# VHH binders against Peroxidase 8 (PER8): the designs that were tried, part 22

Target 1, 290 residues: Peroxidase 8 (PER8), of Arabidopsis thaliana (Mouse-ear cress) (q9lnl0)
Amino acid sequence: QLRHGFYEGTCPPAESIVGRVVFNHWDRNRTVTAALLRMQFHDCVVKGCDASLLIDPTTERPSEKSVGRNAGVRGFEIIDEAKKELELVCPKTVSCADIVTIATRDSIALAGGPKFKVRTGRRDGLRSNPSDVKLLGPTVSVATSIKAFKSIGFNVSTMVALIGGGHTVGVAHCSLFQDRIKDPKMDSKLRAKLKKSCRGPNDPSVFMDQNTPFRVDNEIYRQMIQQRAILRIDDNLIRDGSTRSIVSDFAYNNKLFKESFAEAMQKMGEIGVLTGDSGEIRTNCRAFNN
Key: E = the ipSAE of ESMFold2; O = the ipSAE of OpenDDE; V2 = 0.75 times the mean of E and O plus 0.25 times the DockQ between their complexes.

## First folded at step 10 (VHH; framework vhh_7b18_3)

Design i3 (from g1 with E58L; at its last look DockQ between E and O 0.68; V2 from the best seeds 0.00; counts 0 for: pae E 6.8 > 2)
Fold by OpenDDE, look of step 10:
Structure i3 (fold): chain B 290 residues (1-290), chain A 118 residues (1-118)
Amino acid sequence: as target 1 above (290 residues)
Amino acid sequence: QVQLVETGGGLVQPGGSLRLSCAASGFTFSYYDMGWARQVPGKGLEWVSYITSGGDTLYQDSVKGRFTISRDNAKSTVYLQMNSLKPEDTAVYYCARYSDSGWKYDYWGQGTQVTVSS
């Protein structure tokens, strides 16, 4: 049911509108790419790409946003702005799920990442339940991670592309890598730097990619090889025999990484999608139509 | 209320240096990421530098190696040391606070004029 150019007959400007909105936000703030990547991932891996993450909790009903792991997800205003413009031009036509998918794709390209097409025709889900949120933590083992990704149809290479690609942009709060600061295997200079950074109040943030935190590139894998991974999972990728060679390949071949990342993103964006008469087209991405 | 006040701008010859300061008040400074942006009349706002609450820094390619962003949490101040200034650096420079989420600017100062001319 998903297809390229899904909106050509119903809303021809759909992707252009989303692209323009994303560009305007990105042009003002390069962190947009990291925000949208995280948003799409946190939505898709939890019961599929159905925009369930976008639902606001109410006094009587919690949502996926109520879960601690989702507390740091941002970029909702970008989706809202795109949705607002789309509803003016093509009312009740473009789903929030497709907006997230298109927006994320465009933000990756703006950040120097690969350009790739996405199939559209997603519909929005009718459920957003905190109990459905099963996200891996930053200290997870490679074996556990592999098992989790396989359960949703991803192989080891795709996993490595998604984890590293998602971490090559954006920040991590100090609370997420306290175990790394205590790890004698970490680069000593970086460890010292992080100790200093993390002395501040209110859980300070640092770049996961210490060199190009606003660029979608293979730098995060180079940092892994150099014992400069911030999160434990990233360090585990280079240390584990099942992923070491993949990390190495990506670290020394940015083209390979970009190609693999593009494929991985396309695949991720199609996890458990609703099509046809399933779900709904929300008029407000933050609430069910009811 | 949140306030950001930029100082340190002025006229300088090519190759010269300036140090901009941004005094912040009305919020817990150490909790927020900060940045500098600049705007040329008739053009859009251009980001220049970014510093996290943890002290990590990022620079636009055009200023790398020449500009240095830093912060003093005790003084609630963010700085921009500008060396080897070029005519193309001429602009109004703005100090900006990132939102608590860290994904967008939510407050700006009045700006300070930097003019690089022989």
Scores: ipSAE 0.188, ipTM 0.635, lowest interface PAE 2.1, mean pLDDT 93
Fold by ESMFold2, look of step 10:
Structure i3 (fold): chain B 290 residues (1-290), chain A 118 residues (1-118)
Amino acid sequence: as target 1 above (290 residues)
Amino acid sequence: QVQLVETGGGLVQPGGSLRLSCAASGFTFSYYDMGWARQVPGKGLEWVSYITSGGDTLYQDSVKGRFTISRDNAKSTVYLQMNSLKPEDTAVYYCARYSDSGWKYDYWGQGTQVTVSS
């Protein structure tokens, strides 16, 4: 069973160790928050929050990492570092799935986002198959997004909080938003800037949140209202009548956004979890136990 | 062999300017996000500025409006124009390469000293 403070008796320093490791990485590299947000989302929506995404492929066996939509997921070394320290102090005690959850929570707070509690007690999954990966692309319709999020238990408000909140930090490569560059309704100054940025070689990157790309805040929703969203999926949220009012509410009320995002992240972190004696406690987050 | 070589540091008076350069070699420079960090005496390493491969820029609040990061992909070089320098800007400044693959490590140069003193 998931509960707050699951490790207080079995590994008292667990959350503080993860927090220190995350802070040390974040202090040196502000991209950590974007990396961990994407990692947790891609893990949780693919057969639950069981750290299946962390499994490395082998020559004989691909993993979720082998799928192109996971090619940009980063930050696995942060999880490895936390796990290594935890195994020295509390062998075979703290799951990789819990490390991802705690690390993401802490990285959000470091980036100016909400501070929130997470329940712990997750165990690690025993399966990581490429065929399980079903992730939304950057050009999907709002209707397709609503259906996908509903299938994992999320209403429209939670969906808008996760899509925008997950994109308030980080970068997108030019190949992902060529349709936006051609869109005459996009803010003309930003569109011209992007055309210039994307003339560079090797699929250049730009910030998804053009104003506060390393802070978790409501600015992405303000960018959407101003026709400055980089990705089509984000622009769709302000254009579609079923999501427009939610985007506006978040854009004009940062407290509402932060509270909604915290709740959404808490719900996402509990999708399909393994607890009790299910799954395992990996000693190496990149590989199943022997 | 990946190399980042910083130049342009030195001693300046408060209110002065310096321009740092970082010559990159051993990799396809234009594909990578780049940045500057600094090590302030007696403190840890802190980030200063970031530039994406597409040219978007970000600055630490304490330098915003005074520092400008830029890149010249043809010369494989990152620049940091530092204006209105203050004594608290005194640090060793490092050029950094960031990976967009997401799970690989970053690389740093050996640094150049900037000293702001009257």
Scores: ipSAE 0.134, ipTM 0.612, lowest interface PAE 6.8, mean pLDDT 89
ESMFold2 (binder alone), look of step 10: mean pLDDT 86; pTM 0.864

Design i4 (from g1 with S99T; at its last look DockQ between E and O 0.01; V2 from the best seeds 0.00; counts 0 for: pae O 15.8 > 2, placed apart)
Fold by ESMFold2, look of step 10:
Structure i4 (fold): chain B 290 residues (1-290), chain A 118 residues (1-118)
Amino acid sequence: as target 1 above (290 residues)
Amino acid sequence: QVQLVETGGGLVQPGGSLRLSCAASGFTFSYYDMGWARQVPGKGLEWVSYITSGGDTEYQDSVKGRFTISRDNAKSTVYLQMNSLKPEDTAVYYCARYTDSGWKYDYWGQGTQVTVSS
């Protein structure tokens, strides 16, 4: 059963160890927040927050990492480093799923996002199947997105907070937004800039938040209002009547966005968790225990 | 084998300018985002600047307006133009390659010393 401070008796330094590891990576590489946000989202929405995404494929057995939608997930070495330190201090105690949750929470705060508490006590999953991965692409309609988020327990407001909040940092490759470059309704100055950026070979990348790409803040919603969203899914949020007012609310009230995003992240981190005697505590986050 | 080789460091007076270069080899340069970090004496590495493979740039607040990152994909080279240098810019500067894929998310060069003093 999840609770605040789950490790206070069994591994008192657990959260501080994770926090220090995350800070050290973040201080030299500000893309850490985007990496951990994507990692947690991709883990949690695929059969729950059980760290199944972390399992490496083998020659004989694919894993969730074998699916194309997960090809861009990174930051696994941050989780490994935290786990290695935790195994020295508290062997077989802190789950990989909890490390991901704590690391993501701390990386959000480092990037200027909300500070919030997370409950701990997650255990690690015993399966990682490519067939379980069902992630939506960047051109999905708002209606389809609402159905998908509802199926995992999220209302429209939570969906808008997670989609925009997940894209307030990070990059997108040109192949993901060719339709935006051709859209005459896109801000003409940005569209021209993107045409130049995307002429390069090997599928170049650009920031999804063109103004504050390394800060977790409401700027992505201001970009949406200005027709400057990079991805179609983000542009759809300002165009669709079912989400337009929520986008506007977040764009004009950073505090509301941060509070909504913190709540959404807390709820996402508890999807389908394993607790008690379920699952395992992996000693190596990349592999199931023997 | 990924190699990043920084050059262009040296001793410069406050207010001066310096241009760092990073020659890259062993990978498809135009695919990767690149950047610079620096190791200030007595401290760890801190991020300085980032450039996406599409040419978007971002900077640490303390260097915005003074430093400019650029890249030349034909030469597989990243540059850092440093103007209006201050003593606090004294550091070993490292070029970095960033990946959007899970094995290892960054690779670092061997560094070049920048010293800003009278």
Scores: ipSAE 0.767, ipTM 0.903, lowest interface PAE 1.1, mean pLDDT 92
Fold by OpenDDE, look of step 10:
Structure i4 (fold): chain B 290 residues (1-290), chain A 118 residues (1-118)
Amino acid sequence: as target 1 above (290 residues)
Amino acid sequence: QVQLVETGGGLVQPGGSLRLSCAASGFTFSYYDMGWARQVPGKGLEWVSYITSGGDTEYQDSVKGRFTISRDNAKSTVYLQMNSLKPEDTAVYYCARYTDSGWKYDYWGQGTQVTVSS
């Protein structure tokens, strides 16, 4: 089972190695936090946190990476680097799933987010199937979103924390919020700005948090309140009676947000995990051991 | 000019009650959403409650069941009835007007001190 300090007896430097690798990448690129958050989310919500997302597709077998919604996931090189170092000091000991979990946690802290502990002892999955990938779109209703999150054991508050927490450092392609640009309720200045930004070729991206895109804070919720939500789902969160109060709480209480986000991240990181003799410890995070 | 003036704050014992009032002027009160926020010295602003122009209300979780927001459009006043007060409710309470285009506040009062202590 998962426990704090799982590697204390088998690989004492495990978390420090991951932390160092993450720091080095983050120091050069502050978008690392967003990348790792997205990675962990896209992994965990699809059949559990088993690092199945990390499997590369082959000519013979597709993977979860083959799905369009996963095409924009980044940070694999960070995981690879951490895995490589870990394999040198602790061969076949630290799972890719744990690396993702630790890395994401550390990147959040670096970005000014909450510090929280994670239980470790995850094992890597033996399945990566595109058909398993069922991710919500940016225009989804709150009701639909709530239903989806409940199906994996999350309540409404956790959902709001995860959505906003991810979006406060995330980016969105222009194609994902064209409906918002056409919405007269959207802040007119932001709408104008986005129209300009989206005139460029190749479906440009914008920060969903226009003020503090590199910080894990409650600014995204403030933006929602200000009619400056970029994605429809974010706008829906502040408009819907079931989530409005939560959004407001987070917007006006960063401490509450951070605490809630930390809890949410801990919960998310434990969805459908493999432990004990289940799954495997991959030596290469991008491939099954076979 | 827009003006918000809070009253009703004071010192109460735990379990006591207070009713805050916010007198608004300088704008068409009935057209705007109104709310309350509070701040403890050295801490950030904390949202407490809001009431829409249509009369819909929302509350922070920590005050649900204890606080009630209401408005009197004829008097251009928003109220916060605070019951079962706790020491952790101690703060400066601010009345706020939300913008006509969203939920963000654009005006607020000078605040009224609420102290809950035995």
Scores: ipSAE 0.000, ipTM 0.183, lowest interface PAE 15.8, mean pLDDT 92
ESMFold2 (binder alone), look of step 10: mean pLDDT 86; pTM 0.864

Design i5 (from g1 with G102D; at its last look DockQ between E and O 0.02; V2 from the best seeds 0.00; counts 0 for: pae O 14.3 > 2, placed apart)
Fold by ESMFold2, look of step 10:
Structure i5 (fold): chain B 290 residues (1-290), chain A 118 residues (1-118)
Amino acid sequence: as target 1 above (290 residues)
Amino acid sequence: QVQLVETGGGLVQPGGSLRLSCAASGFTFSYYDMGWARQVPGKGLEWVSYITSGGDTEYQDSVKGRFTISRDNAKSTVYLQMNSLKPEDTAVYYCARYSDSDWKYDYWGQGTQVTVSS
């Protein structure tokens, strides 16, 4: 029973409270959009958008956070701050899953991405198991990626929008793209720059989108066309015949990209949701209710 | 003890230049992304510039092309070269260290005043 404006009767300020919290963080630190995009993706593709990712592990019980592919997920404090404010005005009303959805939508718009509506009414999951985490790494083939996205209901165009759109902001650490630095087909000027950047200690970071790292736009696809993709999976999208025309379409039409990304984000935010009487409304997003 | 100390502010005419420095101590400087923010009189803090530990840089639109952030890991110092200064650049400028937690810069300097007037 997801619907637009689900909280209009039960917590009228819900979306505005989340929006204000996100804006305050984003205005001072533009990395918020990258963090929330990754958070929502990692939550939704693992047994649905039920905020299972937010659960902290304990000494007796690991959680999805215990898995290495989730080690780089961050921004949980933004969700906590929004939840804290919401619990003051509308106790036990707004789910953590809806907070993640609204926060991510708002952070995309703040970063110059599409403005789009999301449906709300998600409830929070009662399970967070490490064994449920099945995320693909940055070196997978396009064929493997297509199969994985198809298994959760996404066609190739949606996959290309999500992969590139998720990488138009944010950083990658040098350990994730050593194969790119050694690839003679990579743009030689960028390759030289990256060799220098990666000499630093402690696995240095670089922007995945070398031109507009704080904007959600189609620049990442233009980078792919120019052999400037940082991650192997992004380079694979321009090299593989099943995806290269879609990459080109997005690179040359920012409006098409933004519309496709908005639609893809809407669909991703509705994977496997709990509604009605299923799940719970957590009072603390980091822990199941008593 | 984490410390960030900004220097290099002052009074300058429109069109002039200043170079801000931020000396960092009490942590392994090269491991961290860094940034600059400013507090414009009568307004809140706003982001100015960001530099990754790998050396990538970005700027807010109003300063892009005029300001340059850089870092010297050997000296544990972040710089902000400010050229073509305008009266609207008048602010207290703060150096900041990025934190993954809470999505705020987790340490700030004391700030240095930049005043651009005729």
Scores: ipSAE 0.035, ipTM 0.512, lowest interface PAE 7.2, mean pLDDT 89
Fold by OpenDDE, look of step 10:
Structure i5 (fold): chain B 290 residues (1-290), chain A 118 residues (1-118)
Amino acid sequence: as target 1 above (290 residues)
Amino acid sequence: QVQLVETGGGLVQPGGSLRLSCAASGFTFSYYDMGWARQVPGKGLEWVSYITSGGDTEYQDSVKGRFTISRDNAKSTVYLQMNSLKPEDTAVYYCARYSDSDWKYDYWGQGTQVTVSS
């Protein structure tokens, strides 16, 4: 069972240790928030929040990291550092899944996002299979996206909160939005800027939020309204009748967005979690204990 | 036709104040949300503030506590009071209308230059 303060009796410094580690990394690199958000999302939406994404592939056993869409996930060193410190103070007590959850929460707050509590008591999964990875692409329709999110128990509002919340600090490779910059409806100045940026070699990345890329706020939705969405899915959110009003609400009310995003993050972090005697507590987040 | 005309820009020293005005015409002003954005040449447009038809306001974090957006529906004008100006506030400031029917900011002013320099 997940509960607030799960570690109060077994590892009282658990959350403070994670928070400190996250702060130190964030202080040196503000992109940490985006990294951890992506990490948690890519973990949780694939067979639940069980830290299966953290497993390194081997020659004998591929993992979720073997999938192309996970190739750009970052922040593993942060989790590793937190895990290392926790193992010294509280051996085999705090799961990697909980570390990811706590770390992501804290990084959001550091980036000016909402502060929210998370229930802890997650255990680490025993499976990491590339075939389980079913992530949506950047050009997906809103209808398809809604269907996908509903399949894991999320409503349309939660979907919009998660997509925008992640993208407001996220980056996208040029290859992911070529269709968008060819769209005549896109803001012409932004199009020109992106075209110029994307002329560089090695598939450059750009911030999806061109105004506040290091802050968790509602700016991404304002950009959508302004025809400045980078990814097609973001543009689709403001164009589609099923999501348009939600995007508008978030764009005009940062408080509402933050509240919705906090709720969404709490909900996401509890997808398909293992508790009790299920799974394991890894000593190394990158490998199963056996 | 819809028109937005910004005024009030100029040169000011750091710590100074300016008040921008955006005179709107060609539409029922009170029905529309209005916003301010700014742009430095060669850089992307940055949202500064917006005000809904109902009077709700939002601000970019960088201007919170320093800028205040307001509107006068009788005059069909939206204002941006800018206090404690900083060099980094230097930009062309644009007024924009948001259309609920079109789900976008559909009209923009010509912009007014704000320069904060010693």
Scores: ipSAE 0.000, ipTM 0.193, lowest interface PAE 14.3, mean pLDDT 93
ESMFold2 (binder alone), look of step 10: mean pLDDT 89; pTM 0.897

Design i6 (from g1 with Y31W; at its last look DockQ between E and O 0.03; V2 from the best seeds 0.00; counts 0 for: pae O 14.2 > 2, placed apart)
Fold by OpenDDE, look of step 10:
Order: structure tokens, then C-alpha cells, then sequence
Structure i6 (fold): chain B 290 residues (1-290), chain A 118 residues (1-118)
């Protein structure tokens, strides 16, 4: 079972090693937080937090990375580095799934987000199938989103916390919000700015949070209220009666957001986890042991 | 236009106290994280403390336990209570608003001189 301090008896330096690695990368690149958040989300919502996303596709076998929506996921090198160091001091002890969880937590804190503890003891999955990948698109309705999150045990508040929490440090390709820049309800100044930014070749990316893109805070919700949401889903959150009040609360209360986000992250990180004798402890996060 | 105006600086003996105030205007104060930084002539700007819009606070290690940051959203003011002041605290103190990167200040005041000397 998952527990706090799972590695205290087997690998006491486990969390410190991961934390150090994450810090070093974060210190050089503040986008690390966004990368790890996306990684954990894309892993956990697809058949649980089992590090299945980390498996590289081979010529013989595709993986979850083969899906287009996962093509933009980053941070694998951070996980690899942490794993490498851990294997030197604690061979075959710390799972890739736990590394992702710890790394993401630490990166959130570094970015000014809430500090929260995570239970550890996850094991790595033995399956990585592209067909399992079912992720919501940027234009999805709130109702559809709510249904999707409920299917994995999350309520509306948790959903709003996760979506906003991820987007407040996230980036979006221009192709994902063409409908928004055509929306007359969008802030005119922002619309103009985005149009300009998107004139570039190769589908440029923009920060979904235009004010504090490197900080985990409630700014994304303020932007929603201000008609400055970039993705349609974010705009829908403030417009829909079922989520409007939640967005408003988060926008006006960063403490509440942080608390909610911390709780949401803890819950997300425990979706469909493998424990005990289930799964495996990978020696290489990018490949199954067998 | 965004404006930040610091007050409360001055000369104080070691072990003394000062309370700095920063009056903010030109933006929705309650929505922004605010902070204090200080600069010694010839040295770089260093952060001292910040307070989020939600009221969370952080401090540089050198001032922990001695300095307290607070805010009054109704007055659009951020404060820095400085106790047990040391000579090494001597600097120009700036009030600042956190900006687009989240790690940098986009606006700061003119600064207020704090001198700790016997």
C-alpha cells in the first residue's frame, strides 16, 4: 500500500535525490514545472499512475508516446536522471511512477505552488498501449469534461483545480485555440496579440497564463474572468453555471486554489496505482524490464 | 499607471525596528503577489520577502524570524515589519509587484533607505 515515507527503510535518500535533480533542472528552466505536470497528468489519467507514458515506442511495439496528444510531453530526461542516480544508491528500489510523482510535487513547490506530501510505494506498469490514451481536447464542453473526470472519481471542484492548475503554467499551440481568436467575446487586446504570435511558422506556442506563466497560482482563473482564457475549455469553465462559482472562488482566493490544487494533485497521483507485488520496478523508465 | 511608493525607512541602531509601507495604485492590488527587495550600493538586488495574493509568505533565510511581511488589500498597501535589525540589513528597500514571469518584478518603487548603525 501507498504510505508516507515508503522508502525510509529501503532508500532513505530517494526523495532528496529526486528533489535535487528536479531543482537543478528547474533552476535552469522554469518550464520544468509545466512539463512534469503534463507528464503526470497524461500518465495518471490513462489507466492509472504507472509510468506507462514513459515507455518509448519501438519498431516492434508502439507505446502511449506514439499518440499525437502525447507528442508534446516533456521532462523525460529529468526522470531518467533521477532514475539513474537512484539506481546507483538503491538499485531496483524506487519506481518510475514514484519518481514522476515526487518530481512533479517538488516542481510545483519550486514554482510557488502549494507544498504537499505524497504517499509513495507505486510500482511501474507492464502495459503501454496507444489505444488506452483517451485525452480531452481543448474545445471540449464543461459537461463532457465533468463526465470524464467523474469516470475516474473526481468531482467538479477537483476538475477545475486540475485544469486551471495545469494551464496556469502550461503552453498551447496556436492550432489549439483558433476558435478563440475568432471569438468576439475574447479580450480584444489579447486576441490581437495572439494573432500576431500565431503568424509564425510551425504552429507557435503561447502561454495559457499570460501574466505568470512560470508560477503555479490562481492567475489563470483571473484571466478566465477577464475574458482572457486562451483555450475554449478554460473559457467554458467561467461561462458554465456548474463551474462558474468555482472559478470565481479560485480567482479571488489563491489560498483556496492552492489548497484545492494540492488535494487534487494528491488524488490524481493515486489513480489506479500498482502496489505490492503488482507491476514491476523498472531499471530503465523508458523500457520494461522484460 | 502602476505606482508603488515606499515609506518608513530611516536610521536605526542595531537591534532596533522599522516598519516599511508600500502604497500601491494603478492596478487591482488584491490580485497580485507583492514583495520586498533590497539593494546595497554596488551589489545586486536581492529578494527579502514576498506575500501572495492569497496571503502566503516567504522570507529570505537571513531575515527569517526577524522580518514579517503583510498586506492590507483595503488600503492597497504591503508592509514589512523589520525587527532585530542588523548592520548587514542596511540597504535601499524596494517594494515590488511580481510580473509576467512570476519570478521577476515588473514594477517597483523608488526605494527607501534603511540604515542600521550604532
Amino acid sequence: as target 1 above (290 residues)
Amino acid sequence: QVQLVETGGGLVQPGGSLRLSCAASGFTFSWYDMGWARQVPGKGLEWVSYITSGGDTEYQDSVKGRFTISRDNAKSTVYLQMNSLKPEDTAVYYCARYSDSGWKYDYWGQGTQVTVSS
Scores: ipSAE 0.000, ipTM 0.198, lowest interface PAE 14.2, mean pLDDT 92
Fold by ESMFold2, look of step 10:
Structure i6 (fold): chain B 290 residues (1-290), chain A 118 residues (1-118)
Amino acid sequence: as target 1 above (290 residues)
Amino acid sequence: QVQLVETGGGLVQPGGSLRLSCAASGFTFSWYDMGWARQVPGKGLEWVSYITSGGDTEYQDSVKGRFTISRDNAKSTVYLQMNSLKPEDTAVYYCARYSDSGWKYDYWGQGTQVTVSS
């Protein structure tokens, strides 16, 4: 029941409202794209793109936000602002799940990534349980990653596009890549720089894409080829024979990467969606209507 | 309470230099990524530069090679060295603290005026 232009008859300004809200945040804070990419990925791979991640925990009821792997997810206020405007114009019409999808698409384009259409018509989930969260850590093997992505319907090429494309922007804290600093095969100048960056207390951060950290482009794959990937999971993509050629193809063909990333994002945004009469249209994205 | 105080603005001729400072208080400075944004006349507020708590830096394209962001964690201060200034750099410059979570806790200073004119 997902379709392009789902809101054309019921809320004609829906996509433009979301786009304006995202642009206003992005224009002053370029970390928006990294925040929304992570938000959509963490929502969609945990029992589908139903905005279950947005539910705030209470003292009596934990949520997906209660899980440590979700502690760094941010940007919820962008979704709230878009929802507030949409509720004034089109009450109880545009789902939070669709806002996340549209916002992420628009933030990618703002950061120089591909422009692509998304289908809409998602409804919001009625459940957010910590026990449902099954997210891969930064040191997992390629084989483990392939199995995990296959279990949600993605082939190896789609996996490489999502992992690298999701890390072409954003930061990582030193605690997440200590194994990289110890790896003698890492580019020696970058490794030395990271040792210095990470000596301080308080778990310092660095850019995952050391060259174009605020642009969605193929540079992360060029960094992988040069032994400059920050996270172990990213470095594994160039080292493993099952993914190496895909990394190389993306590194040498930005158009191919952008087309592949757009397709991968479209497919990810449709995992396990609720449509029709399933789920709800939340009035507050942080809480169930119940 | 979080406070960010920018200083170092002023009037300079094209090709000149200025060094902006932002003194931070009310939080553990070394935990946070920091940056600069500017309000250019006739345009909205736009990002200028970013520095991670680990010392990585990035710049908008129009200032790359001319501006340098740095930080001194012992003095809780972030700096913006601006060289080869152009009239289009005329703006109110704001210091920013970036949160890893929630964004609603991002803080901005009061701004300092930089004017580049003959």
Scores: ipSAE 0.657, ipTM 0.860, lowest interface PAE 1.7, mean pLDDT 91
ESMFold2 (binder alone), look of step 10: mean pLDDT 87; pTM 0.873

